VH-VL binders against Myotubularin-related protein 5 (SBF1). Designs and how they scored, part 29

Target 1, 134 residues: Myotubularin-related protein 5 (SBF1), of Homo sapiens (Human) (o95248r204to337)
Amino acid sequence: SLPVSRCSVALLFRQLGITNVLSLFCAALTEHKVLFLSRSYQRLADACRGLLALLFPLRYSFTYVPILPAQLLEVLSTPTPFIIGVNAAFQAETQELLDVIVADLDGGTVTIPECVHIPPLPEPLQSQTHSVLS
Key: E = the ipSAE of ESMFold2; O = the ipSAE of OpenDDE; V2 = 0.75 times the mean of E and O plus 0.25 times the DockQ between their complexes.

## First folded at step 20 (VH-VL; framework fv_pimurutamab)

Design t3 (from q3 with heavy chain V34M; at its last fold request DockQ between E and O 0.91; V2 from the best seeds 0.86)
Fold by ESMFold2, fold request of step 22:
Structure t3 (fold): chain C 134 residues (1-134), chain A 122 residues (1-122), chain B 107 residues (1-107)
Amino acid sequence: as target 1 above (134 residues)
Amino acid sequence: EVQLVESGGGLVQPGGSLRLSCAASGFTFSSYYMHWVRQAPGKGLEWLGVIYTGGNTDYGNEFTSRFTISRDNAKNSLYLQMNSLRAEDTAVYYCAREPWSQWGRPDAFDIWGQGTMVTVSS
Amino acid sequence: EIVLTQSPATLSLSPGERATLSCRASQSIRSYIHWYQQKPGQAPRLLIKYASQSFSGIPARFSGSGSGTDFTLTISSLEPEDFAVYYCHQSYSLPYTFGGGTKVEIK
């Protein structure tokens, strides 16, 4: 239901802050690779759901795996866009992922690789959106 | 010198509450994940929970409803609020630091406080 | 919840002897096992992290091995200060857990 989706969105902003969430939103809209890391499977599931809810009414058409098991980490090397969550215990296996945006839900940070460029929202909208969400 | 010092322990009756503090010095406290671990007399170590730099917490299964971990980065302090205390909560309570790493690879606890004793008795 | 079973519970040895301490996990934890020493009235002291990585300043006589579910802490030649309780700790999966400890005592 809508109340559940709203809670997941609120959690995402609480965990990462407004600037970081807007970056992830723009990354998903521009078909980039988004990896969530956390020690909590609940936080991984909630964050992936929250990002998807932000995209509404857009239907996300690429790989969406809120909790990727350790046995399937090779999926992260796929050439297509994704939204994937991985437990922090497996972060060492992500060192070769040079084009993946990493959202650390426990540390509260988003890391954008230098080789990845995320177009910002148009300036009037980005400033207005940031101000409203502050 | 990197140091953690717990305080706030003492005698408390069953059903009571107690707030433990852990004062950090010699490192950038706000950059580290912090843990609480306890040890009942004559028993082993028991992990209570962690507070992350992003503000979230995770707890051992038995502590989710009665214990709350918080931090105040401006005061370089970690806290454990304990409610509805029982005799089996009698233990030495340690705060512990986890080494920093990018993206938080789960690590050991490299710095421990000396512990503060909590005794719950009627 | 991942259970860590340490054996033996007590290891009675003399100085100069080799101590071999076991820690077994109820499921694979890869190498996310850490070892601590604790003397009476003191906080635990980190010895080994990630199964085999010696922590800074720890004497070379302490070494760790294993992966998956079976892990070993070895003290190659016991010194008088090594008689203590030793704990293993897993950081692979929440909630984090400790083993029950192995007490290494003077025979």
Scores: ipSAE 0.801, ipTM 0.900, lowest interface PAE 0.7, mean pLDDT 90
Fold by OpenDDE, fold request of step 22:
Structure t3 (fold): chain C 134 residues (1-134), chain A 122 residues (1-122), chain B 107 residues (1-107)
Amino acid sequence: as target 1 above (134 residues)
Amino acid sequence: EVQLVESGGGLVQPGGSLRLSCAASGFTFSSYYMHWVRQAPGKGLEWLGVIYTGGNTDYGNEFTSRFTISRDNAKNSLYLQMNSLRAEDTAVYYCAREPWSQWGRPDAFDIWGQGTMVTVSS
Amino acid sequence: EIVLTQSPATLSLSPGERATLSCRASQSIRSYIHWYQQKPGQAPRLLIKYASQSFSGIPARFSGSGSGTDFTLTISSLEPEDFAVYYCHQSYSLPYTFGGGTKVEIK
């Protein structure tokens, strides 16, 4: 499990970059809603696993669904925090989500809504992390 | 004028390698997902793979081990590296662009190149 | 992978006639079906996207319909330049796939 976690974390950094991954990390820690989008189910699973691994040894106690089936898209309207992966083909159902951080794994971008404030990592942890990972 | 121009096709022997290029012009290349599609003589269209704006890729199952798609946004160029070529890889190879939609909703291929012919034969 | 089956394989018609082309998906793809026209020696040209949305510059005689698994491309009145091969394409799930094509030829 540890090797898998390391690989997942590394992949996440490679796909989204250090800044974005740290943003997602902080978002998850501060109980924000994180939505992963991708056309690849494997990419969704890996990304969710990667983010979860970063939270170790904390156990994520909120909604965690690496691959949300189309039949359960209504779950995205939950007021509680979550880490959810959704196939990009269903992105239309996500357009009305105004308080959800969206990570587009395919495009390699993270969109943080204006109404969502993610606290940054405190210095010097932020700088050190960037230095080590660069 | 929006245009895609493939190049690099030619004759190659089985087991050989070939790198195709696709030159884009007339649009912001970096903002589009790019695809490779091939068509064997007298046959239909076959999707090979896609490269997203972030550089990630997805392939058809049978191409993952032999084909690699890459892009150079600074050069407005798309590439297809083909290794271990087989006779059945003989085809016209097209590059095609997919318009970007928010969050990457899948779209159609709205612009195609004229294709470059690859012939694999001993 | 999702298999797209186009029918008929060949459609022989005269100019002015109505052409109806079918594309059936092996599973539901919602409306993520697109239609292309290809003439000999040319690259495919996008006609219809998302089952029913006409692409820019496409004549009004081309229309698409359907949802789920069954889709139709209709040419209301064939023009001489419409005799070509037509392909459907699904972008619902990876790997993306094309139908086998329908050749619309002159009777």
Scores: ipSAE 0.888, ipTM 0.946, lowest interface PAE 0.5, mean pLDDT 95
ESMFold2, look of step 20: ipSAE 0.799; ipTM 0.898
ESMFold2 (binder alone), look of step 20: mean pLDDT 93; pTM 0.954
OpenDDE, look of step 20: ipSAE 0.873; ipTM 0.940
ESMFold2, look of step 21: ipSAE 0.800; ipTM 0.901
ESMFold2 (binder alone), look of step 21: mean pLDDT 93; pTM 0.953
OpenDDE, look of step 21: ipSAE 0.874; ipTM 0.941
ESMFold2, fold request of step 22: ipSAE 0.795, 0.784; ipTM 0.898, 0.893
ESMFold2 (binder alone), fold request of step 22: mean pLDDT 93, 93, 93; pTM 0.954, 0.954, 0.954
OpenDDE, fold request of step 22: ipSAE 0.886, 0.887; ipTM 0.945, 0.945

## First folded at step 21 (VH-VL; framework fv_pimurutamab)

Design u2 (from t3 with heavy chain W100F; at its last read DockQ between E and O 0.88; V2 from the best seeds 0.86)
Fold by OpenDDE, last read:
Structure u2 (fold): chain C 134 residues (1-134), chain A 122 residues (1-122), chain B 107 residues (1-107)
Amino acid sequence: as target 1 above (134 residues)
Amino acid sequence: EVQLVESGGGLVQPGGSLRLSCAASGFTFSSYYMHWVRQAPGKGLEWLGVIYTGGNTDYGNEFTSRFTISRDNAKNSLYLQMNSLRAEDTAVYYCAREPFSQWGRPDAFDIWGQGTMVTVSS
Amino acid sequence: EIVLTQSPATLSLSPGERATLSCRASQSIRSYIHWYQQKPGQAPRLLIKYASQSFSGIPARFSGSGSGTDFTLTISSLEPEDFAVYYCHQSYSLPYTFGGGTKVEIK
């Protein structure tokens, strides 16, 4: 509920849309791997902060790296859940990821692999949330 | 045929504003990142900014406060709003397409318009 | 920002000669360097992307090499239509930047 958190959450919704953000929120809650891609390091940091803020008051206990150094790209192959931001210049190193939800912050899209099943928010909670945030 | 056509250039006084347009044809405009690049007379190329498919933008540091890039996918059009124009903004302004890539891997500019000339002078 | 330094500023050669153009980055950009050709009164034309990949329709006499900070554009045998200004461009990090250009002129 901090001003910075509110701003980061609002920015995330503006960048990805309500539906996509809710998908990422559910993905994080259900211990899926979330990868943010962007050409902007600031955008990566803000997006990760925004998603983390949405999880409040829950503490995210898995791997959290808003800006992953190029030297640590192998971390993306971890079997454990994560929220990681990677510069789009390293997109090639992410192509082999089969079970990772990818949020393209620049393009404003979220791609969920076929093998990944994210539980939706229960109705009418989803519809109400969408209505309130619209 | 893939084509970009800039328009809106002309003579403007210092402190004035100008809106450039870039009309795209021959490809699915909405799927591509679009860039603005300018070239002062007798000088090199200067990157101004990019607009992504989601509508987000990034700019060169010196242009963030004065220039705004936007797009209208329904009209296959790219725009550059320029405010508080200065003499040093005199240049040919190009719109350029970046080839589509999944997840937005940075790429070269494969299609360019012929440019529109902007002259800022009193 | 990443600074691209092109050398030489001007290259005077005759048709049939080999042209070697250099582009040096202030920091490593891996292979995210692209080369453009620009003739007077025309828009830039993409020649090489990602340091060494020839763009569609570009003659085989154009080639690119390099990685990290040092890159080279080579024209194996200059044709009359090759006399122009050549720019390198990095897309590794924002803001994107261009080199100052190399003018290939007829000797």
Scores: ipSAE 0.892, ipTM 0.948, lowest interface PAE 0.5, mean pLDDT 95
Fold by ESMFold2, fold request of step 22:
Structure u2 (fold): chain C 134 residues (1-134), chain A 122 residues (1-122), chain B 107 residues (1-107)
Amino acid sequence: as target 1 above (134 residues)
Amino acid sequence: EVQLVESGGGLVQPGGSLRLSCAASGFTFSSYYMHWVRQAPGKGLEWLGVIYTGGNTDYGNEFTSRFTISRDNAKNSLYLQMNSLRAEDTAVYYCAREPFSQWGRPDAFDIWGQGTMVTVSS
Amino acid sequence: EIVLTQSPATLSLSPGERATLSCRASQSIRSYIHWYQQKPGQAPRLLIKYASQSFSGIPARFSGSGSGTDFTLTISSLEPEDFAVYYCHQSYSLPYTFGGGTKVEIK
């Protein structure tokens, strides 16, 4: 429902800050791999929903798995774009991923690998979006 | 010289409130996840909750409504606000540090305070 | 919530003997189990992390083993200072939990 999506967007900004959320938004728009990590399954689900809600009205058509089971961690190594959440108890299995943007919801950080380039929004839109969200 | 020192314990009546403090020294407090753990007299250890460096918290199932964990990184201090206290909350309260790890791999508690005693009695 | 069951509740032994302490989890926690020692009036002291990884400065006589649901802390030859209560702790799934403890006492 729309009310829970708006709450999830607010939580995402609170957890990561405006700059980090804009980076994730651009990454999702440009078909990158986004991994959320948290000890809380609730935070993983909320963050994935929040990012998806920010993409509206665009339909996300790649792999979307808010809670990836431990048995399926090999999905993180596929060549396709994704938005996936993984519990922090399995983070050791995520450390060798070269092409994955990692959003640590507990630490409040976003790590973009050296080999990944995320095009910025056009300057007028980037500045306007930043101003509106602040 | 890494140290945690709890304070603020004492005698309180049922239904009352108390705020515990944990003063950290000898390490970069803002970089570490911090926990509260309690131990009733003669009993085992009970995890109360954690506060992360990103500002979120998680609690043991029975503590979400009555206890609030917060931190003040400028003062190197961790806090536990306890409300609606009951006799079963009588315990020694410890603060504990979790070692730093990239992306928060869940770890043990490597540094503990000496504890502060809270007694809930009429 | 994951329940950790420690056994025995009390282990009565003499100095020089081998102590074997058990911790069983109600579901698989992989290797996210940690062991602490606690003496009366003191805070817990970390001994072993992740089932088998010795914490810095811990005597070699302390070792841990196990994976999944069954875990063991072993003290190869008890010293007088080792008579204490030992707790296991899981960090696999929130909420985190401790076992009920095993008291190691002088026979």
Scores: ipSAE 0.804, ipTM 0.902, lowest interface PAE 0.7, mean pLDDT 90
ESMFold2, look of step 21: ipSAE 0.774; ipTM 0.886
ESMFold2 (binder alone), look of step 21: mean pLDDT 93; pTM 0.954
OpenDDE, look of step 21: ipSAE 0.879; ipTM 0.942
ESMFold2, fold request of step 22: ipSAE 0.797, 0.791; ipTM 0.898, 0.895
ESMFold2 (binder alone), fold request of step 22: mean pLDDT 93, 93, 93; pTM 0.951, 0.954, 0.952
OpenDDE, fold request of step 22: ipSAE 0.889, 0.890, 0.889; ipTM 0.947, 0.947, 0.947
ESMFold2, last read: ipSAE 0.786, 0.800, 0.803; ipTM 0.890, 0.900, 0.900
ESMFold2 (binder alone), last read: mean pLDDT 93, 93, 93; pTM 0.953, 0.953, 0.953
OpenDDE, last read: ipSAE 0.890, 0.888; ipTM 0.947, 0.947

Design u3 (from t3 with heavy chain S101A; at its last look DockQ between E and O 0.88; V2 from the best seeds 0.83)
Fold by OpenDDE, look of step 21:
Structure u3 (fold): chain C 134 residues (1-134), chain A 122 residues (1-122), chain B 107 residues (1-107)
Amino acid sequence: as target 1 above (134 residues)
Amino acid sequence: EVQLVESGGGLVQPGGSLRLSCAASGFTFSSYYMHWVRQAPGKGLEWLGVIYTGGNTDYGNEFTSRFTISRDNAKNSLYLQMNSLRAEDTAVYYCAREPWAQWGRPDAFDIWGQGTMVTVSS
Amino acid sequence: EIVLTQSPATLSLSPGERATLSCRASQSIRSYIHWYQQKPGQAPRLLIKYASQSFSGIPARFSGSGSGTDFTLTISSLEPEDFAVYYCHQSYSLPYTFGGGTKVEIK
């Protein structure tokens, strides 16, 4: 509940919208692979921080790399869950990823592959969250 | 036909403000990233900034404090708000379309407007 | 920011001759380089994207090559309408930047 965390969470909601952020939250919580794309490194760092903050007080124990260096793009092929940010210039290296949820921070969109099933938040938590954040 | 048409250029005094418009037609405006590029008389091209489909923006370092890019998808319009104008801001200002928006992979500017001239002079 | 250096600044040639224009980046930009043509009083026109991909409607005499830091635009045989200024542009990283341009003029 640090001020920095509040700002990063608010920014994430502003960039992606409530529905998408909740999807990413549930995805991370249920051990799915989340990839952030942006042309801005700052935007990547902020987004990853925001998602991590939403998981508090749970500790994210899987791969967490807010800005993945170009030399380590092979990490994206890991079979384990992750939260990773990648510069959009390396988008081509992400096309072969079939089971990764991709959040385009620049365009403000989240793409969930058909093979990935994210459980929704239980009611009334889903509705309450939307109400509070709207 | 796909086209971009800039307007709003003219003569303005130093310290003044000006808002440029770019009208898009012939394509789904809301699906494209849009850019502003300027060219001083007899000089080269200079990138000013971009607005993405989600409304986020990025600017050249020297323009973040004075220039603001916005868009109105309902009006198929792109805007450039310029404040605290300086003599060195004198240039032809172009709007340009970036066709690739999927997951933000950078692409070239495939469509350009004719440009609108801005002259900053006392 | 990434600096693009174009050379030569001016290229004087005759119709029918081969033109070779260079664009060098201050650091690797992979293939995120694009070429534009600009004639006096007109907006830039896209010629080549991603170093070597010809844009739609561009004559076959225009071609691009290179990767990393060194890129080349080639006009195999100059036509009278090809005398113009040519700019390279990188979209690899923000802020986006242009080269200083090469003016292809008639000898």
Scores: ipSAE 0.863, ipTM 0.937, lowest interface PAE 0.5, mean pLDDT 94
Fold by ESMFold2, look of step 21:
Structure u3 (fold): chain C 134 residues (1-134), chain A 122 residues (1-122), chain B 107 residues (1-107)
Amino acid sequence: as target 1 above (134 residues)
Amino acid sequence: EVQLVESGGGLVQPGGSLRLSCAASGFTFSSYYMHWVRQAPGKGLEWLGVIYTGGNTDYGNEFTSRFTISRDNAKNSLYLQMNSLRAEDTAVYYCAREPWAQWGRPDAFDIWGQGTMVTVSS
Amino acid sequence: EIVLTQSPATLSLSPGERATLSCRASQSIRSYIHWYQQKPGQAPRLLIKYASQSFSGIPARFSGSGSGTDFTLTISSLEPEDFAVYYCHQSYSLPYTFGGGTKVEIK
């Protein structure tokens, strides 16, 4: 379990960098909406698994869909928290989301909407976590 | 002037290796996804792969074991390392630019180099 | 892998005639189809992207249409410089693919 979880976590940091991954971790912990975008279904699945592995041993209790089918894109407008992956071919359908944090796995960026605020980790833990991961 | 210039082509024996380069100028190279495309003599275009701004790559189904795409943003250069070359790899090799779009919407290839010829022959 | 089938393989026409080139995808690619022109000894040149969007600097006689699986490139009145090979390209699903090309040649 741990070697597989460690690979997915390592890939997530490689793709997005430490600061971005910590932002996503805090967002998931504080019940925000997280959307992963990539042209690769494998990268989508790996990133979603990596974020869940980072939350371990906490169980994620909201909507978790690593690869959202095109027919269900309306789920992205739900009021509830989620961790969802969408293929970049449907990127245009995601541009109007006002309260969703978007992690672009191909471009290596995380976009946090202006109306969304993610509390940081408490300062002692934030500094320790960043030091260990850097 | 936005320009892509391939180099490094030539004659190579089967089983050999060759590294192609693509020099970019006139645009912010580090902000663009870059592709390799080849064309065998008298045949059509074949997509080989892409390298993203985040450093990940994706390849055509038959190229993942022998070809490696890399980039050096400090040198504005794209590379294609080709190993275990075969006669069917004989082609003109093009580098191509994909316009950047927020969140990576798949786009066409707006700028192409003039290509470099690779000939794999005994 | 998505196969793009272009037809006809060769289109023999005279200057001033209308050319209609077909590209058919093996599954729906929505509008993620792009068209290129290639003259002998030259690199491809982007004409149309996303099925119907003209690329900057492309003459108005070039237009594209279609969605799903069936796409066309139309050249409303052929000019001497339009005799070339035309390729369609899908960016919907990895791996990206090209059609086999349609050669537009002078009759």
Scores: ipSAE 0.753, ipTM 0.883, lowest interface PAE 0.9, mean pLDDT 90
ESMFold2 (binder alone), look of step 21: mean pLDDT 93; pTM 0.949

Design u5 (from t3 with light chain Y96W; at its last read DockQ between E and O 0.91; V2 from the best seeds 0.87)
Fold by OpenDDE, last read:
Structure u5 (fold): chain C 134 residues (1-134), chain A 122 residues (1-122), chain B 107 residues (1-107)
Amino acid sequence: as target 1 above (134 residues)
Amino acid sequence: EVQLVESGGGLVQPGGSLRLSCAASGFTFSSYYMHWVRQAPGKGLEWLGVIYTGGNTDYGNEFTSRFTISRDNAKNSLYLQMNSLRAEDTAVYYCAREPWSQWGRPDAFDIWGQGTMVTVSS
Amino acid sequence: EIVLTQSPATLSLSPGERATLSCRASQSIRSYIHWYQQKPGQAPRLLIKYASQSFSGIPARFSGSGSGTDFTLTISSLEPEDFAVYYCHQSYSLPWTFGGGTKVEIK
């Protein structure tokens, strides 16, 4: 893997933790909507890059916008899967999203709506991943 | 009573280091974003940086290399490590809390400490 | 970074008069502007958040308005305890920034 990819992945794990990152990985892999929120545009870009790096060598073919301009917030209402980063200042425009997994990069939390079901990594892959990354 | 109390200020020589502390009480410290803001004598307010609930940080551009913000939720404490101090770092240093809202919508500083004075002089 | 310009730098008024303080942003910050009061030797105190929302415990004579780039803090009738320095603060974009302050002093 490329050094940039390794750094991006490591940073994502440091920011969100192993469990949350694996949840996002599974979410993206199973074609769910993933929204990153942060006050830092750099953090948004890095997080999105990190998640894509985790999906390698699979090419993500759905909507990918690391930093969504304020003028395009309506894109969040798309019915198709996406990985999108949005500045936290636009949080109000994200409140009505019911089927979107939201990763708060600043607070280090991931919120999965009740209507969204992400399959867990199968064992022993789950345990091994935790062991290797811890 | 909700309260923030800064400590650790004092006189330090140029090039020296100082670690400030902010003790929180009366609220769930771990649920708030915490900021450092300083004010030079007779001057305005200057934002130094923030530490979020997850431990991530952001800084003003001129402080990234010299200042480090950390927190200990178990001790309800916020810290500011200052290195390579300069005369222009002389100021009252305030800790302030930012209420956390859903997904971290930026908010105002609703509680401030009374500040601790740092004087950098030879 | 976003620059906040407060005007006037100093406002000299008498008790009972109306005070109008301006804060202008170098770019649109929507409503992510907050106002603080600071008296000599004291820490800043939050007055208004998000341009127009009064903070808890703040007297009704304080009000805020504006959106985008132009914001106003109004004190409808100055009380003796209102003579202080007032700062605006934007939380729209990092790094967060403050205005230079407006000193409301007694005429």
Scores: ipSAE 0.882, ipTM 0.942, lowest interface PAE 0.5, mean pLDDT 94
Fold by ESMFold2, last read:
Structure u5 (fold): chain C 134 residues (1-134), chain A 122 residues (1-122), chain B 107 residues (1-107)
Amino acid sequence: as target 1 above (134 residues)
Amino acid sequence: EVQLVESGGGLVQPGGSLRLSCAASGFTFSSYYMHWVRQAPGKGLEWLGVIYTGGNTDYGNEFTSRFTISRDNAKNSLYLQMNSLRAEDTAVYYCAREPWSQWGRPDAFDIWGQGTMVTVSS
Amino acid sequence: EIVLTQSPATLSLSPGERATLSCRASQSIRSYIHWYQQKPGQAPRLLIKYASQSFSGIPARFSGSGSGTDFTLTISSLEPEDFAVYYCHQSYSLPWTFGGGTKVEIK
């Protein structure tokens, strides 16, 4: 009954919590690099769709790869913004990335590197939006 | 001493339900991914599933509909709810700890409980 | 689902001999393979993780090797306490799976 985009957004908030999701939203709006990690390909796909749905009506114009194949992991070192999902089996290849925001969908955490600053972009009526997504 | 202790096993009729518990001590339970693994008498080990610190679960393919893993971090306890039990569910059930790592690098099971026996029989 | 095939099913050896246990994966799992020992009436005990990394407190006679699809657990000189069942386990892809086990028994 619920549209897929609403379900993906709701899942993202349940997995990471409101503060973390708002950080990812602001990061995507300010053209930062966002990496999702999970052991589940379905969770990776859902999280990437959820973040993209939060950006509506803005069209995301940078690299968007919900599930990055292992042979393309070097894409994570590009200088351009992205929203990318990677399976946790390749976590070691992501540890050296110093300018990438990492959302761990299994652990429920978001790690923002010290060299990255995310400007605050509070939405008007943020509390009302929160209640709808709960 | 780091320890895991399962309980709640016993004799159950087919179609019945059981809830297994795993009590953790000697470590910060809320920081670890926890697993259930079973072993039918005279057989090998079978992975049932995992519960993450973020609250999600993943299951072995045929366990998704009948088994539910949950945790209560305030009680340092892991649970396995088993419904619609069948004779082939007869096994020793172990809880197991996966070591912590940043961003959850998939690891082995470093701590196991002693197991609790579940027998599904008429 | 990744199938782990352990061979041989039973390995009959004398104390002091070298044991070589094989685990073959149905597709590459890189080095996400782990080895356990299980004695009757006991829970499994972790020996080796990530193909070749010895777990804390495990005797040096246990070693692991391999990558990709072919993995080996070696016991350099069997002691009486080493006669047990050994399992390999992959953590590369969900669902996680175990091999069928190799029983190491006294000849």
Scores: ipSAE 0.829, ipTM 0.911, lowest interface PAE 0.6, mean pLDDT 91
ESMFold2, look of step 21: ipSAE 0.808; ipTM 0.902
ESMFold2 (binder alone), look of step 21: mean pLDDT 93; pTM 0.952
OpenDDE, look of step 21: ipSAE 0.867; ipTM 0.938
ESMFold2, fold request of step 22: ipSAE 0.817, 0.805, 0.804; ipTM 0.907, 0.901, 0.900
ESMFold2 (binder alone), fold request of step 22: mean pLDDT 93, 93, 93; pTM 0.952, 0.952, 0.951
OpenDDE, fold request of step 22: ipSAE 0.880, 0.881, 0.881; ipTM 0.941, 0.942, 0.941
ESMFold2, last read: ipSAE 0.815, 0.803; ipTM 0.905, 0.900
ESMFold2 (binder alone), last read: mean pLDDT 93, 93, 93; pTM 0.952, 0.952, 0.952
OpenDDE, last read: ipSAE 0.879, 0.880; ipTM 0.941, 0.941

